# Ledger of designs, part 172: VH-VL binders against NAD kinase (nadK)

Target 1, 268 residues: NAD kinase (nadK), of Syntrophomonas wolfei subsp. wolfei (q0aze0)
Amino acid sequence: MKIILVNNRFKENTEKKAQEIAGQLSALNVEVIIDNGLDEPYAGTVDFIMVLGGDGTMLRAARRYGQRAIPVLGVNMGTVGFLSNIEINELAEYLPLILREEYSLEARMMLEVAVFQQQSLLTRVFCLNELLLRSNSPRMLSFALEISGQKLEPYRGDGLIVSTTTGSTAYSLSAGGPIADPQLDAFIVTPVASHIINKRPLVVSPEREISLHLLEEREAIIGIDGQIKMDFGAENRVLIKRAPHPLLMVNLKAKPFFTSIDRSLQRQ
Key: E = the ipSAE of ESMFold2; O = the ipSAE of OpenDDE; V2 = 0.75 times the mean of E and O plus 0.25 times the DockQ between their complexes.

## First folded at step 16 (VH-VL)

Design NN1 (from II7 with heavy chain S30R; framework fv_ixekizumab; at its last fold request DockQ between E and O 0.90; V2 from the best seeds 0.83)
Fold by ESMFold2, look of step 16:
Structure NN1 (fold): chain C 268 residues (1-268), chain A 122 residues (1-122), chain B 112 residues (1-112)
Amino acid sequence: as target 1 above (268 residues)
Amino acid sequence: QVQLVQSGAEVKKPGSSVKVSCKASGGTFRSYAIHWVRQAPGQGLEWMGGIIPILGRADYNQRFKGRVTITADESTSTAYMELSSLRSEDTAVYYCARGHTWKTSHGYFDYWGQGTLVTVSS
Amino acid sequence: DIVMTQTPLSLSVTPGQPASISCRSSQSLLRDIGLNYLHWYLQKPGQSPQLLIYFGSDRASGVPDRFSGSGSGTDFTLKISRVEAEDVGVYYCMQALQTPLTFGQGTKLEIK
């Protein structure tokens, strides 16, 4: 059996704990690959991914491994978030179930984001929470949103968020978007400080294609999961689709979404 | 309580096809592989294939590949097995079963449907 | 494909006496984490199969203590310490290490 153990190299307690867990797994003849973010993603075949840390570490794991149809377990290391399933002090209790594959899965929709310069693909990335388009100067953006080739009236404001339902509790919420049930597949399109009063958040079928481009030259950026940033200008466009595969999240312990919303949001 | 309820018995002509349903209740449908196992009269059990509902991906016993199609509908918690180009040798009871795990390997089958008799006769 | 071979193919047992069924695989079913991917099922007359033993030795829910599984790798045994009338049926081993999943031929257990 081979497991990727994902941690955050900027937090020494997660590095030390990752080494401790890797030792325990190795003693059970489990091969462990540690991904602390320093090296390229592991390319070989694995059975399971264990994420040690908070939602940010899970976001990186999802971007690196989410399209490979591998079960991913979130293990909380302190700050309660939306994407952990068990606490670190419970891991030993659940380890036999992990080895025996006695757990259930929850699918979480991901975004496929393709950024172009004119007709040339610059980059393609997957994300779990959201894409943010925003101004990178004091001036507002004027931009076009197209949904499956249908052009909406132009937007003007600070930017736009296109999120998954999982991302509905992240930046989309702060911008006025709804909290969505993560069991739903949908895009949530939320304007950021719109100058156009009647531009309301939209909930869009996951089968749609979403396209964004600027209507005039301005300094803008594209943000991915709050962790990746790239320049975006008038010669660029971005195309957003549902990713081919969902993130397969492991459920070992029941976590009722609706009754936990206040607790999870208050502890961010 | 987890239950698997299959569609009723069918009589088919050679060369036709049959589609057997398997409706799951009392549990999380998408997390567990659904397997199809057949048993010809007086014979043992033979695995035909299975589906991973959360991925919509089916794996088949090569012996049946090309004639069998296994699908799942998450909205109704129902798996289907369709066997085409039926021959008299396909007369059997067809069972669905739920594996304890999400993928088509490693699983033990903790719940079984009641079986569906398919008779192929001229 | 992993071939599963059961012996005997039929067995007549006086009530209260023990029974033993052997299952052999053409490849080891033991994974390096210490698990044997070998499961046992009982099919009572006129019924669907039911899980009896999983991972070589673990009893399924509701299965009496008189059933036990043992063995590892390529050789596995199902034992019934005292056969009862309700134990009549066909016993199958199944490997689940890899697809295609394969069953043994079955062992028919009858009461004398």
Scores: ipSAE 0.750, ipTM 0.885, lowest interface PAE 1.4, mean pLDDT 91
Fold by OpenDDE, fold request of step 17:
Structure NN1 (fold): chain C 268 residues (1-268), chain A 122 residues (1-122), chain B 112 residues (1-112)
Amino acid sequence: as target 1 above (268 residues)
Amino acid sequence: QVQLVQSGAEVKKPGSSVKVSCKASGGTFRSYAIHWVRQAPGQGLEWMGGIIPILGRADYNQRFKGRVTITADESTSTAYMELSSLRSEDTAVYYCARGHTWKTSHGYFDYWGQGTLVTVSS
Amino acid sequence: DIVMTQTPLSLSVTPGQPASISCRSSQSLLRDIGLNYLHWYLQKPGQSPQLLIYFGSDRASGVPDRFSGSGSGTDFTLKISRVEAEDVGVYYCMQALQTPLTFGQGTKLEIK
């Protein structure tokens, strides 16, 4: 059995814990790879992924490994968020279940984000929360939004968020998007400071595709899960669709989403 | 409580196809693999294949030479097993079973359907 | 494919007496993490199979303690300390190390 431990290299406590857990797992004849984000994602096959930390670490893990259909367990280390399932002090209790593969899975829809320069693919990323297109200047963007070939009226504003239902409690929420049930697959398209007052967010079927491109020569930025940043210009286009496979999140214990929303959001 | 309820008995002619259903209730359908096991009269158990509902991926016993198709409908929590090009030797009771894991391997079967008799006769 | 071989194929036991069934696999079912992917089922007359023992030695829920599983690697044993009338049926071992999953031939237990 091979397990990846994902931690945050900027949080020493997670590194220490990762090493400790690695030792414990190794003693059980489990091969362990520690991923602190410094190196490229491990390319080999693995059986399980443990994410040690908060939502940010989970997002990184999802981007790095989510497309591989590997169970991913969020292990909270004293943070507040939506993406952890157990606490670090509970891990020892659940290790036997993990090794015996006695856990449930929850499928979380991910985005497939493809950024093009003209007809050339620049990058393709799978992400759990959202794609953000925003202006890189005090000026508003003018861009085209197309959904399944349907061209909407030109958009003017600071930006646009295309989020999963998982991401609905992230930046989309701050921008006025709805809170969505993470068990539901859907896109949430949330305007960021639209020139149209009270422009409403869209809930879009996961079967549809979303395309964005600038209508004017402006400087913009693409943001992925608030962690990846890239320049976006008039020659670029972004295509967003449902990832071919969801993130398989491990459910070792029940975690009610709706009853924890207020508590979690208040602490963020 | 988890229950697997299968479709009723079938009588088929050689060369035809049969599709057996297995409806799961009382649990999380997509979190567990669903397997199909058959038992010819007076014989032992034979694994036919299994499906991972959450991925929509099925694994098959190659002994069936591609005659078996296993599918799952999450909306109805129902798994299906279709066996084509039926032969007299395919006369058996067909069981669906739930694996305790999401994978088709490593798991044990903690719940079984009641079985579906398929009789292949001219 | 992994071949599973059970012995005996049938046994007749007087109530209250012990019974033992052997299951051998053509290759080791022991994983590096120390788990044996060997499971035991009982199929009572006219019923669907039911889980008895999993991972070689763990009793399923509701299974009496008179049932026990032992063994590792390629050799496994199911024991019934005191056979009762309700224990009549066919016992199967199954390997789940790899697909295709394979069963033993079955062992028919009857009461004398």
Scores: ipSAE 0.855, ipTM 0.926, lowest interface PAE 0.7, mean pLDDT 95
ESMFold2 (binder alone), look of step 16: mean pLDDT 92; pTM 0.954
OpenDDE, look of step 16: ipSAE 0.809; ipTM 0.903
ESMFold2, fold request of step 17: ipSAE 0.744, 0.703, 0.711; ipTM 0.887, 0.871, 0.873
ESMFold2 (binder alone), fold request of step 17: mean pLDDT 93, 93, 93; pTM 0.956, 0.956, 0.956
OpenDDE, fold request of step 17: ipSAE 0.853, 0.854; ipTM 0.923, 0.925

Design NN3 (from II7 with heavy chain G27Y; framework fv_ixekizumab; at its last fold request DockQ between E and O 0.91; V2 from the best seeds 0.81)
Fold by ESMFold2, look of step 16:
Structure NN3 (fold): chain C 268 residues (1-268), chain A 122 residues (1-122), chain B 112 residues (1-112)
Amino acid sequence: as target 1 above (268 residues)
Amino acid sequence: QVQLVQSGAEVKKPGSSVKVSCKASGYTFSSYAIHWVRQAPGQGLEWMGGIIPILGRADYNQRFKGRVTITADESTSTAYMELSSLRSEDTAVYYCARGHTWKTSHGYFDYWGQGTLVTVSS
Amino acid sequence: DIVMTQTPLSLSVTPGQPASISCRSSQSLLRDIGLNYLHWYLQKPGQSPQLLIYFGSDRASGVPDRFSGSGSGTDFTLKISRVEAEDVGVYYCMQALQTPLTFGQGTKLEIK
């Protein structure tokens, strides 16, 4: 059996704990690949991914591995977020179930993001929470949104968020978007500081294609899960679709979403 | 309480198709693979294939190449097995079963449907 | 495909006496984490199969302790310490290490 163990090398106690857990797994004849963010993503076949840390570490794991249809378990090392399932001190209790594959899965929709320069594909990335388009200067953006070829009236403001339902409790929420049930597949399109007062958040079918481009030359960026930044200008266009595969989140311990909303939001 | 309830017996002519349903209840349908196993009269058990509902991906026994289609409908918690180009040797009881895990390998079948008799005769 | 071979194919047992059924795999079913991907089912007359033993030796819920599974790798055994009338039926082993999943031929247990 082979497991990827994802941690955040910039937090010393998570790195030390990852090495301890890797030793425990090795004693059970489990091959462990540690991904601390420094090396390229592991390309070989694995059975399971264990994420040690908070929601941010899970976002990186999802971007790196979420399209590979591998179960991913969030193990909390501090305050409980939206994406962890068990606490680190419970791991020994659940380890036999992990080895026997006696757990359930929850599917979480991901975004496929393709950025073009004119007609040429520049990059393709996946994300779990959201794509952000925003100004890289004090001046507002003027930009176009198309949904499955349907051109909406131009937007004017600081930017726009295209979020999954999982991302509804992240930046989209702060920008005025709704909290969505993560069991739903949908896009949530949330304007950021719109100067056009009739632009409301939109909930959009996951079968749609979403396209964005600037209507005038401005310095902008594309943000991915609040962790990756790309320059975005008048020569660029971005196309957003539902990713081919959902993130397969492991459920070992029941974690009711709706009864925990207020507590989980305090921890962000 | 976990239950798998299958559609009723069918009599079919050679060359036709049959589609057997398996309605699941009492658990989270998407989390567990559904397998199809057939048993010809007086014979043993034969795995036909299974579906991973969370991915919408089916895996098939090569022996049924191109004749079996396994699907799942999450909204109704129902799995289906369709067998085409029926022959008399396809006369069997067809069972659905729940695997203990999400994928089609490694699973033990902890719950079984009641079986569906399909009779192929001219 | 992994071939599963059961012996005997038929067994007549006096009530209260033990029974033993062997299952041999054409390749090892043991993963290095110590699990054998070998499962046992009982099909009583006129019924669907039901799980008896999983991972070679673990009893399924509601299965009496007179049933036990043992063995590892390629050779597995199902034992009934004291056969009762309700144990009549056909016993199957199944490998689940890899697809296609495959069953043994079955062992018919009868009371004499």
Scores: ipSAE 0.753, ipTM 0.885, lowest interface PAE 1.3, mean pLDDT 91
Fold by OpenDDE, fold request of step 17:
Structure NN3 (fold): chain C 268 residues (1-268), chain A 122 residues (1-122), chain B 112 residues (1-112)
Amino acid sequence: as target 1 above (268 residues)
Amino acid sequence: QVQLVQSGAEVKKPGSSVKVSCKASGYTFSSYAIHWVRQAPGQGLEWMGGIIPILGRADYNQRFKGRVTITADESTSTAYMELSSLRSEDTAVYYCARGHTWKTSHGYFDYWGQGTLVTVSS
Amino acid sequence: DIVMTQTPLSLSVTPGQPASISCRSSQSLLRDIGLNYLHWYLQKPGQSPQLLIYFGSDRASGVPDRFSGSGSGTDFTLKISRVEAEDVGVYYCMQALQTPLTFGQGTKLEIK
């Protein structure tokens, strides 16, 4: 068995814990790879991924490994969030179940984000929470939003968020988007400071495709999960689709989503 | 309570196809593999294949040479096994079974359907 | 494919006496993490198979303690300390190390 431990190199406690857990797993003849984000994602096959930390670390893990159909377990280390399933002090208890592969899985839709320069693909990223298009200046953006070939009226504002239901409790929420059941697959399109007062978020079928491009030569940026940033200009377009495979999140214990919303958000 | 309920007995002619259903209940359907095992009269058990419902990916026993198609409908918590180009040798009781893991490998079958008799005769 | 071989293929036992069934695999079923992917099933007459022993030695829920599984690697044994009338049926071992999953031939247990 091979397991990846994903931690945050900027949080020393997660590194220390990763080493400790790695030792424990190695003693059980489990091969362990520690991914602290410094190096490229491990390219080999693995059986399980443990994410040590919080939601941010999970997002990185999802981007790096989410397309491999590997169970991903969020192990919380004293943070508040939505993406961890167990606490670090519970890991020892659940380790036998993990090794025997006795756990439930929850499929979480991911985004496939493709950024183009004219007809050339610049980058393709799979992400768990959202794609953000926003102005890189005090000026509003003018951009075209197209959903499954349907061209909406030109959008003017600071930006736009395309989020998964998982991401509904992230930046989309702060921008006025709805809270969505993570068991539901859908896009949430949330405007960021639209020039139109009361411009409403859209809930869009996962079967549809979303396209964005600027209508004017303005400086903009694309943000992915709040961790990846890239310049976006008039010659660029972004295409957003449902990722071909969902993230397989491990559910070792029940975690009620709706009853935890207020508590989790208050602590963030 | 976990239950697997299969469709009723079938009588088919050689060369035809049969599709057997297995409706699961009492658990999260997508979290466990569903397997198909058949048993010819007076014979042992033979694994035909399995499906990972959450991925929609199926693995097959190559001995069936592509005659088997296993599918799963998460909305109805139902797995299906279709066997084409039926032969007299395909006369058997067909079982669906739940694997205790999400994968088609490593798991044991902790729950079984009641079986479906498929008779192939001219 | 991994070949599973059971012995004997039939067994007639006097009630109260012990029984032993052997299962051999053509390849080791022991994984690096120390798990044996060998499982035992019982199919009683006219019924679907039912799980008896999993991972070589763990009893399934509801299985009496008179049943025990042992072995590792390629050689496994199912033992019944005191055979009862309700134990009549066909016993199968199954490997789940890799696909295709494969069963032993089955061992028919009868009461004398």
Scores: ipSAE 0.865, ipTM 0.927, lowest interface PAE 0.7, mean pLDDT 95
ESMFold2 (binder alone), look of step 16: mean pLDDT 94; pTM 0.961
OpenDDE, look of step 16: ipSAE 0.797; ipTM 0.894
ESMFold2, fold request of step 17: ipSAE 0.705, 0.674, 0.699; ipTM 0.870, 0.857, 0.864
ESMFold2 (binder alone), fold request of step 17: mean pLDDT 94, 93, 94; pTM 0.961, 0.959, 0.959
OpenDDE, fold request of step 17: ipSAE 0.864, 0.864; ipTM 0.925, 0.926

Design NN4 (from II7 with heavy chain G27Y S30R; framework fv_ixekizumab; at its last fold request DockQ between E and O 0.86; V2 from the best seeds 0.80)
Fold by OpenDDE, fold request of step 17:
Structure NN4 (fold): chain C 268 residues (1-268), chain A 122 residues (1-122), chain B 112 residues (1-112)
Amino acid sequence: as target 1 above (268 residues)
Amino acid sequence: QVQLVQSGAEVKKPGSSVKVSCKASGYTFRSYAIHWVRQAPGQGLEWMGGIIPILGRADYNQRFKGRVTITADESTSTAYMELSSLRSEDTAVYYCARGHTWKTSHGYFDYWGQGTLVTVSS
Amino acid sequence: DIVMTQTPLSLSVTPGQPASISCRSSQSLLRDIGLNYLHWYLQKPGQSPQLLIYFGSDRASGVPDRFSGSGSGTDFTLKISRVEAEDVGVYYCMQALQTPLTFGQGTKLEIK
């Protein structure tokens, strides 16, 4: 059995814990790969991924490994968030179940984000929360939003968020988007400071495709999960689809989403 | 309580196809693999294949040479097994079973359907 | 494919006496993490199979302690300390290390 431990190298406590857990797993004849984000994602086949830390670490793990059908367990290291399932002190208790693969899975829709330069693909990224298009200047953007070939009216504003339901409690929420049930697959398209007052967010079927491009020469930025930043200009376009496979999140312990929303958001 | 309820007995002609259903209840359907196992009269158990509902991916026993198709409908929590090009040798009781894991391997079958008799005769 | 071989294929036991069934695999079913992917099922007459022992030695829920599984690697044994009338049926071992999953031939247990 091979397990990836994903931690944040900038959080020393997670690194230390990763080493400890790695030792414990190794003692059980589990091969362990520690991924602190410094190196490229491990390319080999693995059976399980443990994410040590908070939501940010989970997002990184999802981007790095989410395209694989690998169970991903969020292990909270004392942070507040929505993406961890158990606490670090509970890991020992659940380890036998993990080894026996006795756990439930929850499928979380991910985004497939493709950024193009003209007709050339610059990058393709799978992400768990959202794609953000925003101005890189104090000036508003003018861009085209297309949904399944339907061209909407030109959009003017600071930017736009395309989020999963998982991401609904992230930046989309701050921008006025709805809170969505994580068990629901959908896009949430949330305007960021639209020139149209009270521009409403859109809930879009996961079967649709979303396309964005600038309508004028402006400097913009693509942001992914608040961690990846890319320059975006008039010669670029972004295509957003539902990822072909969801992130398989491990449910070792039931977590009530709706009853924890206020508490979790207030603590962030 | 976990239950797997299969469709009724079938009588088929050689060369035809049969599709057996297995309706699951009492648990989260997509979190557990569903397997199909058949048993010819007076014979042992034979694994036909299994499906991972959460992925919609099925694994098959290659002995069936592509004649078997396993599908799952999450909306109805129902798994299906279709066997084509039926032969007399396909006469058997077909069982669906729940794997204790989401995978088709590494698991045991903790719950079984009641079985579906498929008779192939000219 | 992994071949599973059971012995004996049939046995007749006097009630109250012990019974033992062997299951051998063509390759080791022991994973690096120490789990044996060998499971036992009982199919009582006219019924669907039911889980008896999993991972070589763990009893399924509701299974009497008269039943025990042992072994590792390629050789496994199912034991019944005191056979009862309700134990009549066909016992199957199954490997789940890899697909295709494969069963032993079955062992028919009868009461004398």
Scores: ipSAE 0.846, ipTM 0.919, lowest interface PAE 0.8, mean pLDDT 95
Fold by ESMFold2, look of step 16:
Structure NN4 (fold): chain C 268 residues (1-268), chain A 122 residues (1-122), chain B 112 residues (1-112)
Amino acid sequence: as target 1 above (268 residues)
Amino acid sequence: QVQLVQSGAEVKKPGSSVKVSCKASGYTFRSYAIHWVRQAPGQGLEWMGGIIPILGRADYNQRFKGRVTITADESTSTAYMELSSLRSEDTAVYYCARGHTWKTSHGYFDYWGQGTLVTVSS
Amino acid sequence: DIVMTQTPLSLSVTPGQPASISCRSSQSLLRDIGLNYLHWYLQKPGQSPQLLIYFGSDRASGVPDRFSGSGSGTDFTLKISRVEAEDVGVYYCMQALQTPLTFGQGTKLEIK
């Protein structure tokens, strides 16, 4: 059996804890691959991914491994977020269930983001929370949103967020979007500081394609999960679709979303 | 209370097809594989294949490849097995069963449907 | 495909006496994490199969402790310490290490 441990190398405590957990797993004859962000994603076959850390570490794991249909467990290391399932001090209790594959899965929709320059594909990226289009200057953006070929009236403002339901509690929330049940599949399209007061957040079927492009030459940025940035200009467009595969999140311990939502937001 | 309820018995002619349903309740349907097992009269159990509902992917016993199609409908929590080009030797009881895990390997079948008798006769 | 062989194919047991059923696989069902992917089912007359033992030795919920499973790798045994009338039926082992999942031929248990 082979497991990837994903951790944050910039915290001394997490490196020591990852080594401790790797030792526990090795004693059970589990091969452990540590992914601390320095190396390319492990390309070989694995049975399970264990994420040691908060939501940011989970976002990186989702981008690296989310399209490979591998179960991913979030293990909280201190700061409670939305994407952890168990606490680090509970891991020994749950380890037999992990090895026996006696757990349930929760599917979380991901975005497939394709950025073009004119007609050429520049890059394809997957993300768990959101794509952000924003101005990279004091000037507002004028941009077009198309949903399955249907052109909406132009947007003016600082930008736009296209979020999953999982991302509804991240940047989209701060920009005025709704909190969504993460078990739903949907796009949440949230304007950022819109000049046009009638531009409301939209909840859109996951079967739609979303397209964005600038209507005037301006300096803009595409942000992915708050962790990747790309320059975006008048010669670019971006297409956003539901990713081919959801992130498969492991559920070992019940974690009621609605009764804990205020507490989880405070601890971000 | 986990329950798997299958569609009723069928009598079919050779060369036709049959589609057996398996309605699941009492658990999170998409989290567990659903398997299909058949039992010819007086014979043992034979695994036909299974489906991973969370991925929409089916795995088949090669002996049935080309004749069997296994699907799932998450909105109704129902799995289906369709067997085409029926022959008299396809007369059997067809069971659905839930695996304890999300994928089609490694699973033990902790819950079974009541079985569906399919009789193929001219 | 992994071939599963059960012995005996049938047995008759006096009530209160023990019974033993053997299951052999054509390759090891043991993963290096210490788990055997071998499961046992009982099919009572006129009923669907029911899970009896999983991972070679763990009893399913509601299964009496007179049932026990043992063995590892390629050789597995199901034992009933005291056979009772409700134990009649056909017992099947199944490997789940890899697809296609395969069953033994079955062992029919009858009361004398």
Scores: ipSAE 0.733, ipTM 0.880, lowest interface PAE 1.5, mean pLDDT 91
ESMFold2 (binder alone), look of step 16: mean pLDDT 93; pTM 0.960
OpenDDE, look of step 16: ipSAE 0.810; ipTM 0.900
ESMFold2, fold request of step 17: ipSAE 0.696, 0.674, 0.712; ipTM 0.864, 0.861, 0.870
ESMFold2 (binder alone), fold request of step 17: mean pLDDT 93, 94, 93; pTM 0.959, 0.961, 0.959
OpenDDE, fold request of step 17: ipSAE 0.842, 0.844; ipTM 0.915, 0.917

